# VHH binders against UPF0159 protein Ta1429, part 14

Target 1, 206 residues: UPF0159 protein Ta1429, of Thermoplasma acidophilum (q9hib2r271to476)
Amino acid sequence: EKVRLIKYSNEREEMQKVLALLMYPFAEDASGIISRIKAMELSEASAILERIRDLRKNRRMKVGRPFEAVNYVFEVTTNYGAFRDLQRHRFLSIVRKPLTVSYGFDVPPIIAKMPDLSEEYAEAMKDAERVYRIIKERYGAWIAQYAVPFAYRYPVVFTTNLAEATYFIELRSTPQAHFDLRDIAIRMYNEIKSVHPSLAGIIKFV
Key: E = the ipSAE of ESMFold2; O = the ipSAE of OpenDDE; V2 = 0.75 times the mean of E and O plus 0.25 times the DockQ between their complexes.

## First folded at step 9 (VHH; framework vhh_3k1k_2)

Design p6 (from p1 with E102K; at its last look DockQ between E and O 0.64; V2 from the best seeds 0.00; counts 0 for: pae E 3.2 > 2)
Fold by OpenDDE, look of step 9:
Structure p6 (fold): chain B 206 residues (1-206), chain A 122 residues (1-122)
Amino acid sequence: as target 1 above (206 residues)
Amino acid sequence: QVQLVESGGALVQPGGSLRLSCAASGFTFSSYAMRWYRQAPGKEREWVAGITGDSGLTSYEDSVKGRFTISRDDARNTVYLQMNSLKPEDTAVYYCAADYYKGNTLYVSDYWGQGTQVTVSS
């Protein structure tokens, strides 16, 4: 699975946190706001979030700090080449293992369309695997990483919040984005939407 | 001992309807989400629909919006997927996923059933 949601919190609770933070600047104190929000119907809370969504007219308008209170943990599997691009997003807290040849590899679409070239490509990847294993045996897994081609799949875990996820998804879901990252972005969006249908509305430009 | 059992899959013609069921055992439905996924041959598994536990809010993948309806019966620990206006591209094995707390640990789609085959063909 390319994108797996590992952890999230109950949407009602998360919505309440977000609303509390949104309203706090306009309230006398935090306790009063919390009481009001707890007494609020979920439909009303959702309606407020929809209005906030509607205030965003373009991707440049950030969702704001209150949405940083909503956190997610994902496991994402991309090829190492794509990962190198993904890791440039500093807002992702990435935990990863050493590179290996254990998770298979991606074949570029252009190559995949040519049977002979695809076979040659696959053989080259297998050769790399052999070299990796030799190095790993002699010098350990850390040094063996140098033998791993970019095409090999590389599962990683990262933590993010709704604000950061919004930024990433809206940025990488565009036609200009690399197709691997676009796929990841859209899948992430769907995972968020699947568990947080109201909150996911803040991700407007997908 | 957590188990999910999907049922209701069949061969239908384009434009037809099916209702899938997922019966959960080994845990009780919580305030967390129930979801449907599907996997077509040679494709990655993809999310189809979700429903929240406490509020019953629903969400859908864009390609199934307006055609599919997810619902849940907490008393029976069952989630449903009503599929209308079925298309050939809906052909897949459909899986149910449950998110739940056991103690203080959240389990997110850690268990999968065998799935139920839906085939849409003329």
Scores: ipSAE 0.842, ipTM 0.941, lowest interface PAE 0.5, mean pLDDT 93
Fold by ESMFold2, look of step 9:
Order: structure tokens, then C-alpha cells, then sequence
Structure p6 (fold): chain B 206 residues (1-206), chain A 122 residues (1-122)
């Protein structure tokens, strides 16, 4: 899969953490807030989150720090060019594998529309694979990495939180965003929505 | 171990309906979150719908929202996907997946069965 959610926490528990952090500045004591939130029906908690969503007027208005308490681990398999752009975002704990030809390559959409150019592009990528394998056998994988074109994919595992994920998704899901990042953003949004349907509502500008 | 068996796939005409079933067995049935995925030939497996274990909240990928309905029957350990207003782009092998706990953290399933084929064609 291009974007795979690896792990997350139970949504009700995560909602309780977020709500506690949202409401604490307005409470007399922490134990009272925590008790009220633990007793709260899920529909009530969801309604509060929807109200927070409604208060955001545009994507420049960031979600609050309480949403940093919700954490995810993702694996994204993408080309090296897209990975360099992904690194500009404040994700936590980015780890990657060495560059190889083992995960295939991407064809840019503009080239994919032209059959003869697509064939020439694919042949160039196959030539690069052949060179990579020759260099790897003779000089090892470390040196061979330099023969891998940016179009080749490799997996990256990273952690993030809902606040930063919201920022990334809302920034990169627009039609004007680079295709690779827009696709990753939309897929991350769907993964979060699939396991955290209430919390995903905070991601408003998709 | 979790065991998931998909069934109900068939050939249907555009605009038709189909109901998929996923028989599940595992360690803690009332707690598992269930997700449906689909994969067309030459394409990546993509999420379609999900239902949480604790609250029964449902979620849908935008292209199927309003047309597909996920549901669960905990007494039968079965999750369903009701697919209405089917379109040719819905053609795929459909898989179910159950997320699992390690400690207090949920992990998205790495287990994939053989799936069930849905074909939408005139």
C-alpha cells in the first residue's frame, strides 16, 4: 500500500485525552474535569469536537495543541522526490530503508498520458535498474544507491500527531499541490477517518 | 489467531446491489475494529469502510459514502458491507480486516484473506 496506518489508539480514549486538555484551562481542578469526561457519552464528546471543527474558518487556523496528544504511526512507500518534500513537514521519528530498485518506480502523470514517452521512460528506468544491480554486485549496496533515480519508491515509517497530520493533510490535499503529496495526504486522511471517525472531523479543509 | 473469510462477491450490473459478508474468529470479538478494503488488478489495496469496536461508529471513503453501508453482528461474529448503486469502478476483490490490540495500542491488520470478487459490468 502507498500509505499504511500502522498503529493508533482507541478513539474514545483519545477523545477523552483531547477533551480533558481542551477544557482544563476553564476548570477549577483536574480531577473534576477528568471524572466528567470519563462519564461523558460518546455522542456528547463528538458534538464538542464538531463545534471545535466549526470554529476553524480556514486552513491557516491551526488546530489546538490538545490534538497533539493523538498519535499515529504510518508507513508511506513513495518515490525519493516525494520523500524529500515530505521531510519538510514536522513529523516525528522518520526512519527509512536504503535506496534500492526493489520497490518499483513511479511514472509522472503527464508522461503516463503519452504511450510512446511512457515506454521510453520505463526503458530508462529499466536501464537504471540494470546498472544498479551491476554496481551492487561489484561494489556493494551502499555505492549502488547512487544509481537509483528519484522515481524509484522506498518505504518510510514515521510517527505523527493529529495536529500535525491535520496541517499536512489540509495543506497538501488541494488540487494545486504536487500530485504525489496530494495523493499521500488524501490517503492519510482516509486512514485516520477509518479508525477515528469522530476525531477525523477536525480535518476540515480536505 | 484472527481468521477472516469474505463471501458474497458476484457479477452485477451497474446500478445493482450486493451484500458482502466477513466471518470473523479471534481472541476478543467485542473489541475488534473492522475495515473493508478493495483492490482492482494493477492497483493498490484501498480502504472502503470501517466500523469501530467500542462504539460501532462507521466511516466511509468519499466515493462510496451514501452507497455503501458497513454493519456488524457480534452474535454471529460477522461484518457486512451492503453495496448499493454499484458502478464499474467498484469492480475489485474485496477484503475485510480486523485491527488488533497489543497492550493498549491498536494495530492495523497485516492479515489478508483471499477476498471476494465483485464485478460490475453490463
Amino acid sequence: as target 1 above (206 residues)
Amino acid sequence: QVQLVESGGALVQPGGSLRLSCAASGFTFSSYAMRWYRQAPGKEREWVAGITGDSGLTSYEDSVKGRFTISRDDARNTVYLQMNSLKPEDTAVYYCAADYYKGNTLYVSDYWGQGTQVTVSS
Scores: ipSAE 0.305, ipTM 0.724, lowest interface PAE 3.2, mean pLDDT 84
ESMFold2 (binder alone), look of step 9: mean pLDDT 80; pTM 0.795

## First folded at step 10 (VHH; framework vhh_3k1k_2)

Design q1 (from p1 with T52W; at its last look DockQ between E and O 0.42; V2 from the best seeds 0.00; counts 0 for: pae E 13.2 > 2)
Fold by OpenDDE, look of step 10:
Structure q1 (fold): chain B 206 residues (1-206), chain A 122 residues (1-122)
Amino acid sequence: as target 1 above (206 residues)
Amino acid sequence: QVQLVESGGALVQPGGSLRLSCAASGFTFSSYAMRWYRQAPGKEREWVAGIWGDSGLTSYEDSVKGRFTISRDDARNTVYLQMNSLKPEDTAVYYCAADYYEGNTLYVSDYWGQGTQVTVSS
């Protein structure tokens, strides 16, 4: 699975958290906020989120600190080449393991459409695998990483919050983004939407 | 032990309709979020629709919005996917997945059914 959401919290509770934080600047104290949240219907909460969404006119308008309270844990599997771009997003707290040849590899579209070249490509990748195995046996998995081509798939886990995810998704879902990351961004969006249908509305520019 | 069993897949013509079922056992449906996924040949599995146990809210992937409807029957511990106006691009194996709540935290499970084949072709 290319994108897997592996941890998240109940949307109602998360919405209440976000709303509490949104209300705080306008409240005298926390007790008033708690009372308001207790009295609030889900439909009203959703309406407020929709209003906030509507206030965003472009992707450069950040969603704000309250949405940082909503957290996700993802496992993302892309090729190491694409990962290198993903890694530039420092707001993603990425946990890595050593590179390996165990997860298969991607074939570039331009190569995949040419049978002869595709075969040569596959053979080259197999050669790399063999080299990896030799190095791993002699020197261990850490050193063997140097033999792993960029095309090999590299699953990683990272933590992020809704504000960070929004930024990433809206940035990398654009036509200008590399297709690998665009695919990841869109899948992340869908995963969030699949568990947080109301909160996902804040991700407006996908 | 949690178990999911999908059914209802068939061959249909474009514009046709199907109703998929996912029977859940080993847990209380109301405490779980249920999602439908699909995987077309040579493509990655993708999310299609979801229904949440605590609220009954539903959500859909954009390409199926307005055509598909997810629902549930708590008495039968079953989730359904009504698929209308089917297109060839809807051809895939459809899977049901379950998440479970513990307190305020929803845990994503590895509980999947065997899937059911939906083929849309003229």
Scores: ipSAE 0.576, ipTM 0.841, lowest interface PAE 0.9, mean pLDDT 92
Fold by ESMFold2, look of step 10:
Order: C-alpha cells, then structure tokens, then sequence
Structure q1 (fold): chain B 206 residues (1-206), chain A 122 residues (1-122)
C-alpha cells in the first residue's frame, strides 16, 4: 500500500475531545460540558462538526487547534523525491532506513503514457538496481544507497494530527500539486474517512 | 497462529441479500477490532465496515450505509457482514481484517483472511 493509516483512536472518543476543546471557552461549567458531550449521540456530534465545516470559506482558513487533539500514524511508501517534499510539511518521521531498491520504483505519469519511454525508464531503473546490489554486497547498504535513483520508493512512518493532515490534504489535493503528493494526499484523506467518517468531514477542500 | 477464514460469498441477483462470516483464531478476539474490506477486479482494496471489540461501535463506507450491517459474536470468535439490497457494484472479493486495540487506540495489525467472492449479477 502506498499510504496506510497504522494507528488511530476510536472516533467517538476523538470527537468528544475535539468538542470539549471547542466548547470550553464558552462554557460556564467545565464538568457540565464534559457530561453533555459524553452523553451526546454520534449524529448530534456530527452535526456540530458539519456546522464548523460550513464556517470554513477557503482552504487558507485553518480548522483550529482543537483538531490537533486527533492523532494519526501513517506509513507512506513513495519515491524519495516525493518524500523530501513531504518532510517540508509538519509530519514527524518515526522510522528511517537507508535508500534501497527493494520497494520498486515509480514511473512519472508523462512517461507512463509513452510505452517506448516507459520501457527505457524501466531499463535504467534495472541498471541502477544491479549496481546497487553489487555495491551493497561489497560495501554495505549505507554506501549502496548512493546508487539508488530518487524514483525508487522509500517507506517512512509519520505521526500527524487532524489539523496538520487537513492542511496538507487540502494543499496537495489540488490539480496543481505534484502528482506524487496529490496521490498521497488523496489516499490519506480516504484512509481518515474510512475510520473517522464524521471527523473527515472537516477536510472540506479536497 | 493467527487465522481468519471468510465464508458466505455467493452469486446473487441484484436486490438480494447475503451474510458473510469471518471465523477468527490464534488471538484474543475481544482485543481486536474487526473490519471488512473488498476488492473488485482491477481496483484497489477498499474499506467497507468496522466494529470495535469492547464498545461495539460500528462504522461504514458511505456507499453501503443502510444496506450493510457489521456485527460480532465474541463467544464464537466471529464477525459478520449482513449485506442487503445488493447491487452489481458490490461485486468483489470480501476480506476480513483484525486490528489490535488497547484502550481507545487501534493499531493496524495486518491480519487478513483469504477472501470470499461475492458476485451480484442479473
């Protein structure tokens, strides 16, 4: 899988945390708000989140700090070029290894549409794999990584939260975004939606 | 040894119903959230429904809401997917998956069954 959501929490509990943080500044009694939120039906909580979604007029309007309370861990396997662009966003890497040829490589969409160029590209990648394996055998993986083209995939584990994920997804899901980042953004959105369908509604500009 | 075994897949007419089962063994069933996925030919595997072990909370992909119901029987270590009002686009191999959880945190454990074929055609 190119994008896997590998850690998340129960949506009802996550929604309760977000709603408590949203409502507390306007509450007379903190314990009253907590009790009301714990008793709240999922449909009522979802309706409140939809109202907050409606208040966002464009993707430059951030979702607010309460949404930082919803945390995710993703495993993203993408080419190293795209990974370098990913790390400029507010993601955290948990696990990193040397570059390798073991995860396959990506073919840019422009090249993929031209069968002759796709074949030449694939042959170049196979040449790099051969060189990598020779160097790894003699000098180890850390030195061999210099023979790995950026088109080869690089798996990383990121920690993030819903506020950061919303910003990234809305920025990179536009048609103007680099094809790798757009694909990652859309896949992250779908992963969040699959486990947090109500909270995913806050991601408006996909 | 972790094992997930799906069953109940069949050929049905549009509008028909099926009940899928997934029998689990090799882990403490009550500590795992159970999920159904499906994969149509030429498509990526997609999530369908999920159910937590301790709370019984359920969630569904939009296209199956109101038609599919996930349930679990912890005494039999089995998760079910009741599929009603079946449509041709529901045609896929259906997989169950198990994800470990502790408290309110779920960890994707990457345990999968071999799948069961559901075909909806006229």
Amino acid sequence: as target 1 above (206 residues)
Amino acid sequence: QVQLVESGGALVQPGGSLRLSCAASGFTFSSYAMRWYRQAPGKEREWVAGIWGDSGLTSYEDSVKGRFTISRDDARNTVYLQMNSLKPEDTAVYYCAADYYEGNTLYVSDYWGQGTQVTVSS
Scores: ipSAE 0.000, ipTM 0.305, lowest interface PAE 13.2, mean pLDDT 82
ESMFold2 (binder alone), look of step 10: mean pLDDT 81; pTM 0.813

Design q2 (from p1 with T52Y; at its last look DockQ between E and O 0.77; V2 from the best seeds 0.00; counts 0 for: pae E 14.4 > 2)
Fold by OpenDDE, look of step 10:
Structure q2 (fold): chain B 206 residues (1-206), chain A 122 residues (1-122)
Amino acid sequence: as target 1 above (206 residues)
Amino acid sequence: QVQLVESGGALVQPGGSLRLSCAASGFTFSSYAMRWYRQAPGKEREWVAGIYGDSGLTSYEDSVKGRFTISRDDARNTVYLQMNSLKPEDTAVYYCAADYYEGNTLYVSDYWGQGTQVTVSS
């Protein structure tokens, strides 16, 4: 699975947090906000979020600090080449393990269309695997990483919040984004939407 | 012990309808989020629909919105996926998954059913 949501919080509770934070600048104190939130129907809360969404006219309008209160943990599996691009998003708190040949590899679409070349490609990957294993046996897993081609799949876990996720998804879901990251971005969006249908609405430009 | 069992998959013609069922045991629906996923041959598993235990809200992937409806029967601990206006691209093995609550935090469970095959073909 390319994108797996590992942890998230109850949407109702998360919405209440976001709304409290949104309202705070306009309130005398936190106690009044809490009372109002407790009395608020879910439909009303959703309507407020929709209004906020509608206020965003372009991707440059950031969702703001209140949405940083909503947190996610993802496991994402891309090839190492794509990962190198993913890691440029420093807002993602990525936890890594050593590279390995254990998770398979991606075949570039252009190569996949040519049977002979595809076979040769696969053989090359197998050769790399063999080298990896030799090195691992002699020198350990850490050194063996150097033998792993970019095409091999590389699962990582990272934490992010809704504001950061919004930024990433809206940026990488564009047509000009690399296909691998675009796919990841869209899948992340769907995972968020799958558990936070109201909050996901803030991700407007996908 | 949590167990999920999908059923209802069949061969249907384009434009046809199917109703999938996911019978759950080992937990109470009211405290859980239930989601449907599907996996087509050679493709990655993808989210289809979800229903949330605490609110009863539903959500759908864009390609199935307006055609599919997720619902639940708490008395029977069963979640359903009504699929209308089926298309060939809907052909896949359909799975149900459960997420459970611990306090205000949801944890994605590793509980999946065996899946049920849906084939849409002329």
Scores: ipSAE 0.548, ipTM 0.825, lowest interface PAE 1.0, mean pLDDT 92
Fold by ESMFold2, look of step 10:
Structure q2 (fold): chain B 206 residues (1-206), chain A 122 residues (1-122)
Amino acid sequence: as target 1 above (206 residues)
Amino acid sequence: QVQLVESGGALVQPGGSLRLSCAASGFTFSSYAMRWYRQAPGKEREWVAGIYGDSGLTSYEDSVKGRFTISRDDARNTVYLQMNSLKPEDTAVYYCAADYYEGNTLYVSDYWGQGTQVTVSS
């Protein structure tokens, strides 16, 4: 459950919103464009989206603002180090709980392949957990969170839109991206694709 | 009480075909989008295919597109996954999942079946 798509809307309705925003500047009135969009076959709508995808030749070509109309709510359970990198993307509205030891911790890949160091790392995390529990008993969870190492995970809920998600996913899915952020980006892509297969086509450079 | 029951998993040869079924009960089937996931040993669960209740729109993970077909029979409260041209990498436990749909909004409902084993080996 590292990345969960918590809320999304019906894809047909979302596609209609995107197409309406794309076509509104050329319409004489809004009711006319709504009627044309509602009458449009799903295959025609999908073909328009495929054309927009095809016109994007590289990652630097931004997705258009009509795609900001498609919104998602995600829950991401990740370590605090990765969370800090995630929140640097100013397009995400993030809400969180105080840090805790309840969700376990991540082991960096370099440490994971060294058995003795992995064991020492785990013992250090266990020591931090013990200190956390002592402080929590005496001073409460909000104070105790300062004893939580960055490697510990916690769930974060954030909202985004398809335009911002496309930018984040295409930026962070490259082999050069930090492994935590790349993993989150790829999982977000797969979650969007599973519920919005036609709209996910705009996310080209994954 | 919501219940999803997968069936149809079997041992098949590479290149073979298999049809999975997921029988649903305890909810209004037409109000739910249905999805198939799979989990290979030691791997995380991954999405395979989905079908919307209101439009019948289908979607597929790239590695199965053209080989797998998802369908639903609302009269029988059942979703199917027809799997053709099976490969050893398709070996996994296959799970059925349902998302609630009301009006124009779908919500993750976290309803899962217990899974059915598909094994593809020569």
Scores: ipSAE 0.000, ipTM 0.267, lowest interface PAE 14.4, mean pLDDT 81
ESMFold2 (binder alone), look of step 10: mean pLDDT 81; pTM 0.805

Design q3 (from p1 with Y101W; at its last look DockQ between E and O 0.77; V2 from the best seeds 0.00; counts 0 for: pae E 5.8 > 2)
Fold by OpenDDE, look of step 10:
Structure q3 (fold): chain B 206 residues (1-206), chain A 122 residues (1-122)
Amino acid sequence: as target 1 above (206 residues)
Amino acid sequence: QVQLVESGGALVQPGGSLRLSCAASGFTFSSYAMRWYRQAPGKEREWVAGITGDSGLTSYEDSVKGRFTISRDDARNTVYLQMNSLKPEDTAVYYCAADYWEGNTLYVSDYWGQGTQVTVSS
């Protein structure tokens, strides 16, 4: 699975946090906010989030600090080539493991369309695997990473918040984005939406 | 022992309807968020629909909006997927997944059913 949401919090609780933070600049103190939030119906909370969403007229309008209170942990599997682009998003707190040949590899679409080249490509990947294993045996897994082609799949885990996720998803879901990251962005969006239907509404430009 | 069992998959014609069921056992059903996934041949598994545990809020992948409805019966420990206006592109193995609640934090479970085959063909 390319994208797996492996940790998240209750949406009601998360919404309450976000709403409290949204209201704070306009309140004298936190006590009144807490009371208001506790008394608020879920439908009202959702309506407020919808209004906030509607205030965003373009992708350049950031969702703001309150949405940083909502956190996610993802496992994402892309080829290492695509990962190299993913890691440029510095707001993602990525935890990595050594590169290996254990998770399979992607075949570029242009090559996949040509049976002869596809087979040759696969053979080349297998050759790389053999080299990896030789190096690993002699010098260890850390050094063996150098033998791993970009096409090999590379699972990583990263933490992010809803504001950061919004930025990433809206940026990489565009037609101009590389297909691999666009796919990841859309899948991340869907995973968030699946567990946070109301909060996901803040991700407007997908 | 946690177990999920999907059922209801069949061969139907385009425009037809199916209702999938996922029966859960071995846990407190109401404390779990439930989701449907599907995997077509040669494609990655993709999310289809979700329903939260506590509030029962539903969400759908864009391609199935307006056609599919997810619902749950906590008394029967079962989640359903009503599929209307089925299309050939809906052909896939459909899987049920459960996410576990611990306090205010959900954890994605490693529990999946074996899936049920849905085939839409004329």
Scores: ipSAE 0.503, ipTM 0.806, lowest interface PAE 1.1, mean pLDDT 92
Fold by ESMFold2, look of step 10:
Structure q3 (fold): chain B 206 residues (1-206), chain A 122 residues (1-122)
Amino acid sequence: as target 1 above (206 residues)
Amino acid sequence: QVQLVESGGALVQPGGSLRLSCAASGFTFSSYAMRWYRQAPGKEREWVAGITGDSGLTSYEDSVKGRFTISRDDARNTVYLQMNSLKPEDTAVYYCAADYWEGNTLYVSDYWGQGTQVTVSS
C-alpha cells in the first residue's frame, strides 16, 4: 500500500481541540470556551470549520496554528527518488531505515508504455539486486544500500499534523509537482478525508 | 473475535448498479468508522468511501463521488456501498474495514475480509 494512515484520533475530540484554540484569543476565560465547545453540536462545529475553509481564498493563506493540534501517523511506500523529495519537507518527523531491494521497484510511466524497454529495465533492476545481496553478505546492509537504484521502494513511517499535512498536500497536489509526490499528496488527502471528513475540509486547494 | 464479511460483488455492464454489503461482528459497531477500499489488478489498494460512527458523516474519493453512496445500519452491524453508473475502471476487489481501539486512539485496521469482486465489462 503506497500510503497508509496508521493512527488518528476521534474527529469530534480533534474538532473540539481545534475550536478551543481558535476561540481562546476572543474569550475572557479558558474554562468558558471549553464548556461552550463541549456543549456544541457536531453540526455547529462542522459549520464553523466550513466557514474557516471559505475564508481561505488561496493556498498561500495558511490554516493557522490551532490545526497543529490534530496529529496523524502515516506509512508511505514510494520509490526512493520520491522519498528524497518528501524528506525535504523538514517539518515532517520520520523514522528511517536503510535502502533495500526487498520492496520491489517502480517502472517510470514512459518506460512502462514500451514493453521491450520495460523488460530491459526490469533486468537492470535484477542485476542491481544481485550486486546488493553480494555486498550485504560481505559488508552489511548500510554499505549495500549504495547498490540500490532509486527506483526501489522505501517504506517509511512519519508523523505529521493537519496544518503541516494541509501545506504539503496543497503544495504537492499541483500540476507543477513531481508526479510521485502528487500521487502521495492526493492519497494522504483521501486517507485523512476517510476518517476526518469535517476536518479534511480545511484542505481546500487539492 | 472481529469479523468483516463482504458480499454483493458481481459482473455488471457499464452504467449498471450494484449494492455491496459488509457484515461486521465481534465488536461494538455503532462507534466505529467504517470504510470501503478497492484493489484493481496490478494497482495499489485505494480508499473509496468512509462513514463515521457517531454522526454518519460520509466521504468519497473524487472519482466515485456522486455515483457511490456509503451507508450504515448499526442495528444490523452492516455497512453498505451503493454503486451506480459503474465504469470499467471500477473493476476491483472491494474490501471493508473497521478501525480498532487502543486506549482513546483509533487505529486503521489491519483486518480485512476476503473481499468481493466487482467486474464491469461490456
Scores: ipSAE 0.124, ipTM 0.619, lowest interface PAE 5.8, mean pLDDT 84
ESMFold2 (binder alone), look of step 10: mean pLDDT 82; pTM 0.815

Design q4 (from p1 with Y100T L106F Y107W; at its last look DockQ between E and O 0.82; V2 from the best seeds 0.00; counts 0 for: pae E 3.4 > 2)
Fold by OpenDDE, look of step 10:
Structure q4 (fold): chain B 206 residues (1-206), chain A 122 residues (1-122)
Amino acid sequence: as target 1 above (206 residues)
Amino acid sequence: QVQLVESGGALVQPGGSLRLSCAASGFTFSSYAMRWYRQAPGKEREWVAGITGDSGLTSYEDSVKGRFTISRDDARNTVYLQMNSLKPEDTAVYYCAADTYEGNTFWVSDYWGQGTQVTVSS
């Protein structure tokens, strides 16, 4: 899968954390907050999140610190070229492995629609693979990375929180964003939505 | 051993309806979030619908909102996908997914059923 959610926490538990943090600025101490949260129905909690969502009038209005309490682990597989843009988001704690030719490659759409050129492209990628293998055998996997074209797929794992994810998704899901990152952003949104339907509501501008 | 078995896939005409079932075994079903995915030929697998465990909250991919309904029967360890107003673009193999639940956290499972084929064609 291009985007895979690896780890997440129970939404109820996460919502309780977020709500506690949201309430804290308005409370004298934590004791009253704890009691209130424990007594709160899920529907009420969801309603509060919806209200918070509704207060965001544009994507420049960042979600607050409370939403940083919700954490995700993702595996994302895109071509190395697109990854180079992805890694610019410093809030993603990315864990990388050496580049390889083991995960296949993407063919640019403009090339894919032309059969002859597509074949030539594929042959070029195969040539690169051969070079990679030669270098790997002689000098090891670390040096062999230099032979890997940008089009080759590059799986990485990263951790992020809901606030950071919101920022990334809303930024990269726009029509102006590169297609590869837009696809990743939308898939990330869907993965979050699939497991955290209430919390995902805070991601408003997708 | 976790096992998921999808069923209900068929050939239907546009505008038709289908109900998919996913029978789960090997884990405490009621605590687990369940999701439906689909994969069309030549495309990446994509999320379709989800339902949480303890709260039973549902969510849907935008293209299926208003047409598909996910539900679960914990007594039967089964999750369902009611598909109405089917379109040709809904043609895909549909898969059920369950996540591993431990310590109030979930690990996305690598457990997938064999899938069930849904074909929408006139």
Scores: ipSAE 0.631, ipTM 0.860, lowest interface PAE 0.8, mean pLDDT 92
Fold by ESMFold2, look of step 10:
Structure q4 (fold): chain B 206 residues (1-206), chain A 122 residues (1-122)
Amino acid sequence: as target 1 above (206 residues)
Amino acid sequence: QVQLVESGGALVQPGGSLRLSCAASGFTFSSYAMRWYRQAPGKEREWVAGITGDSGLTSYEDSVKGRFTISRDDARNTVYLQMNSLKPEDTAVYYCAADTYEGNTFWVSDYWGQGTQVTVSS
């Protein structure tokens, strides 16, 4: 699967944390706000989040730091070229593996349109795979990774928070974004929606 | 042991309706978030709809919003997907999945059903 959400926390608990952090700077008494939020019905909490969503009129209006309290673990399997662009978002904490040939490779769209070039491309990838296997058997995986072309896919695990995820998703889901990153962004958005339907509403500009 | 069994897949004409069921056993159903995914031929599996445990909050992929309804019956350990206004693009194998709850954390789609085929064609 290209994008897997691995781990998340209960939405109501996460909503309560976000609301507490949003309201605390404007309160005379933290206990009063915490008590109200603790007793809050789901519909009331969702309505507050919807109002916050509505205040964001465009992508340049960032979500506030309270949304950093909501954390996710994702695994993304994509080609190394797209991964390099992904890791430019330094607010994502990334755990990596050595590059490998085990997950197949992507064919760039411009090459895919040219039958003879597509065949040459595929043969080059097969040659690289053979060289990788030879080097791995003799010198190990860390050295062998230097033989892996950028078109090969590999999985990476990263952690992020809702504020950082919102920024990434809204930036990379635009029509002007590179297709691979746009696809990853939309898939991440859908994964967050699937587990945090209320909180995902803050991700407005998809 | 945890088991998820989908049923209700069928051949349906465009514009028709269908209800999928996913019967769950071997876990405390009410605590788990439940999801429907689908996989069309030659495509990756994609999320369709989700429903949280305890609170019953629902969410939908944009192309099915307003046409599909996810619901759960915790007394019968069953999640449903009511599919209305079906289109040929909805043709896929539909899977249900459960996110396990452990250590105050959910682990996404840890259990899967075997899938049920939905075909929308004249």
Scores: ipSAE 0.277, ipTM 0.677, lowest interface PAE 3.4, mean pLDDT 84
ESMFold2 (binder alone), look of step 10: mean pLDDT 80; pTM 0.808

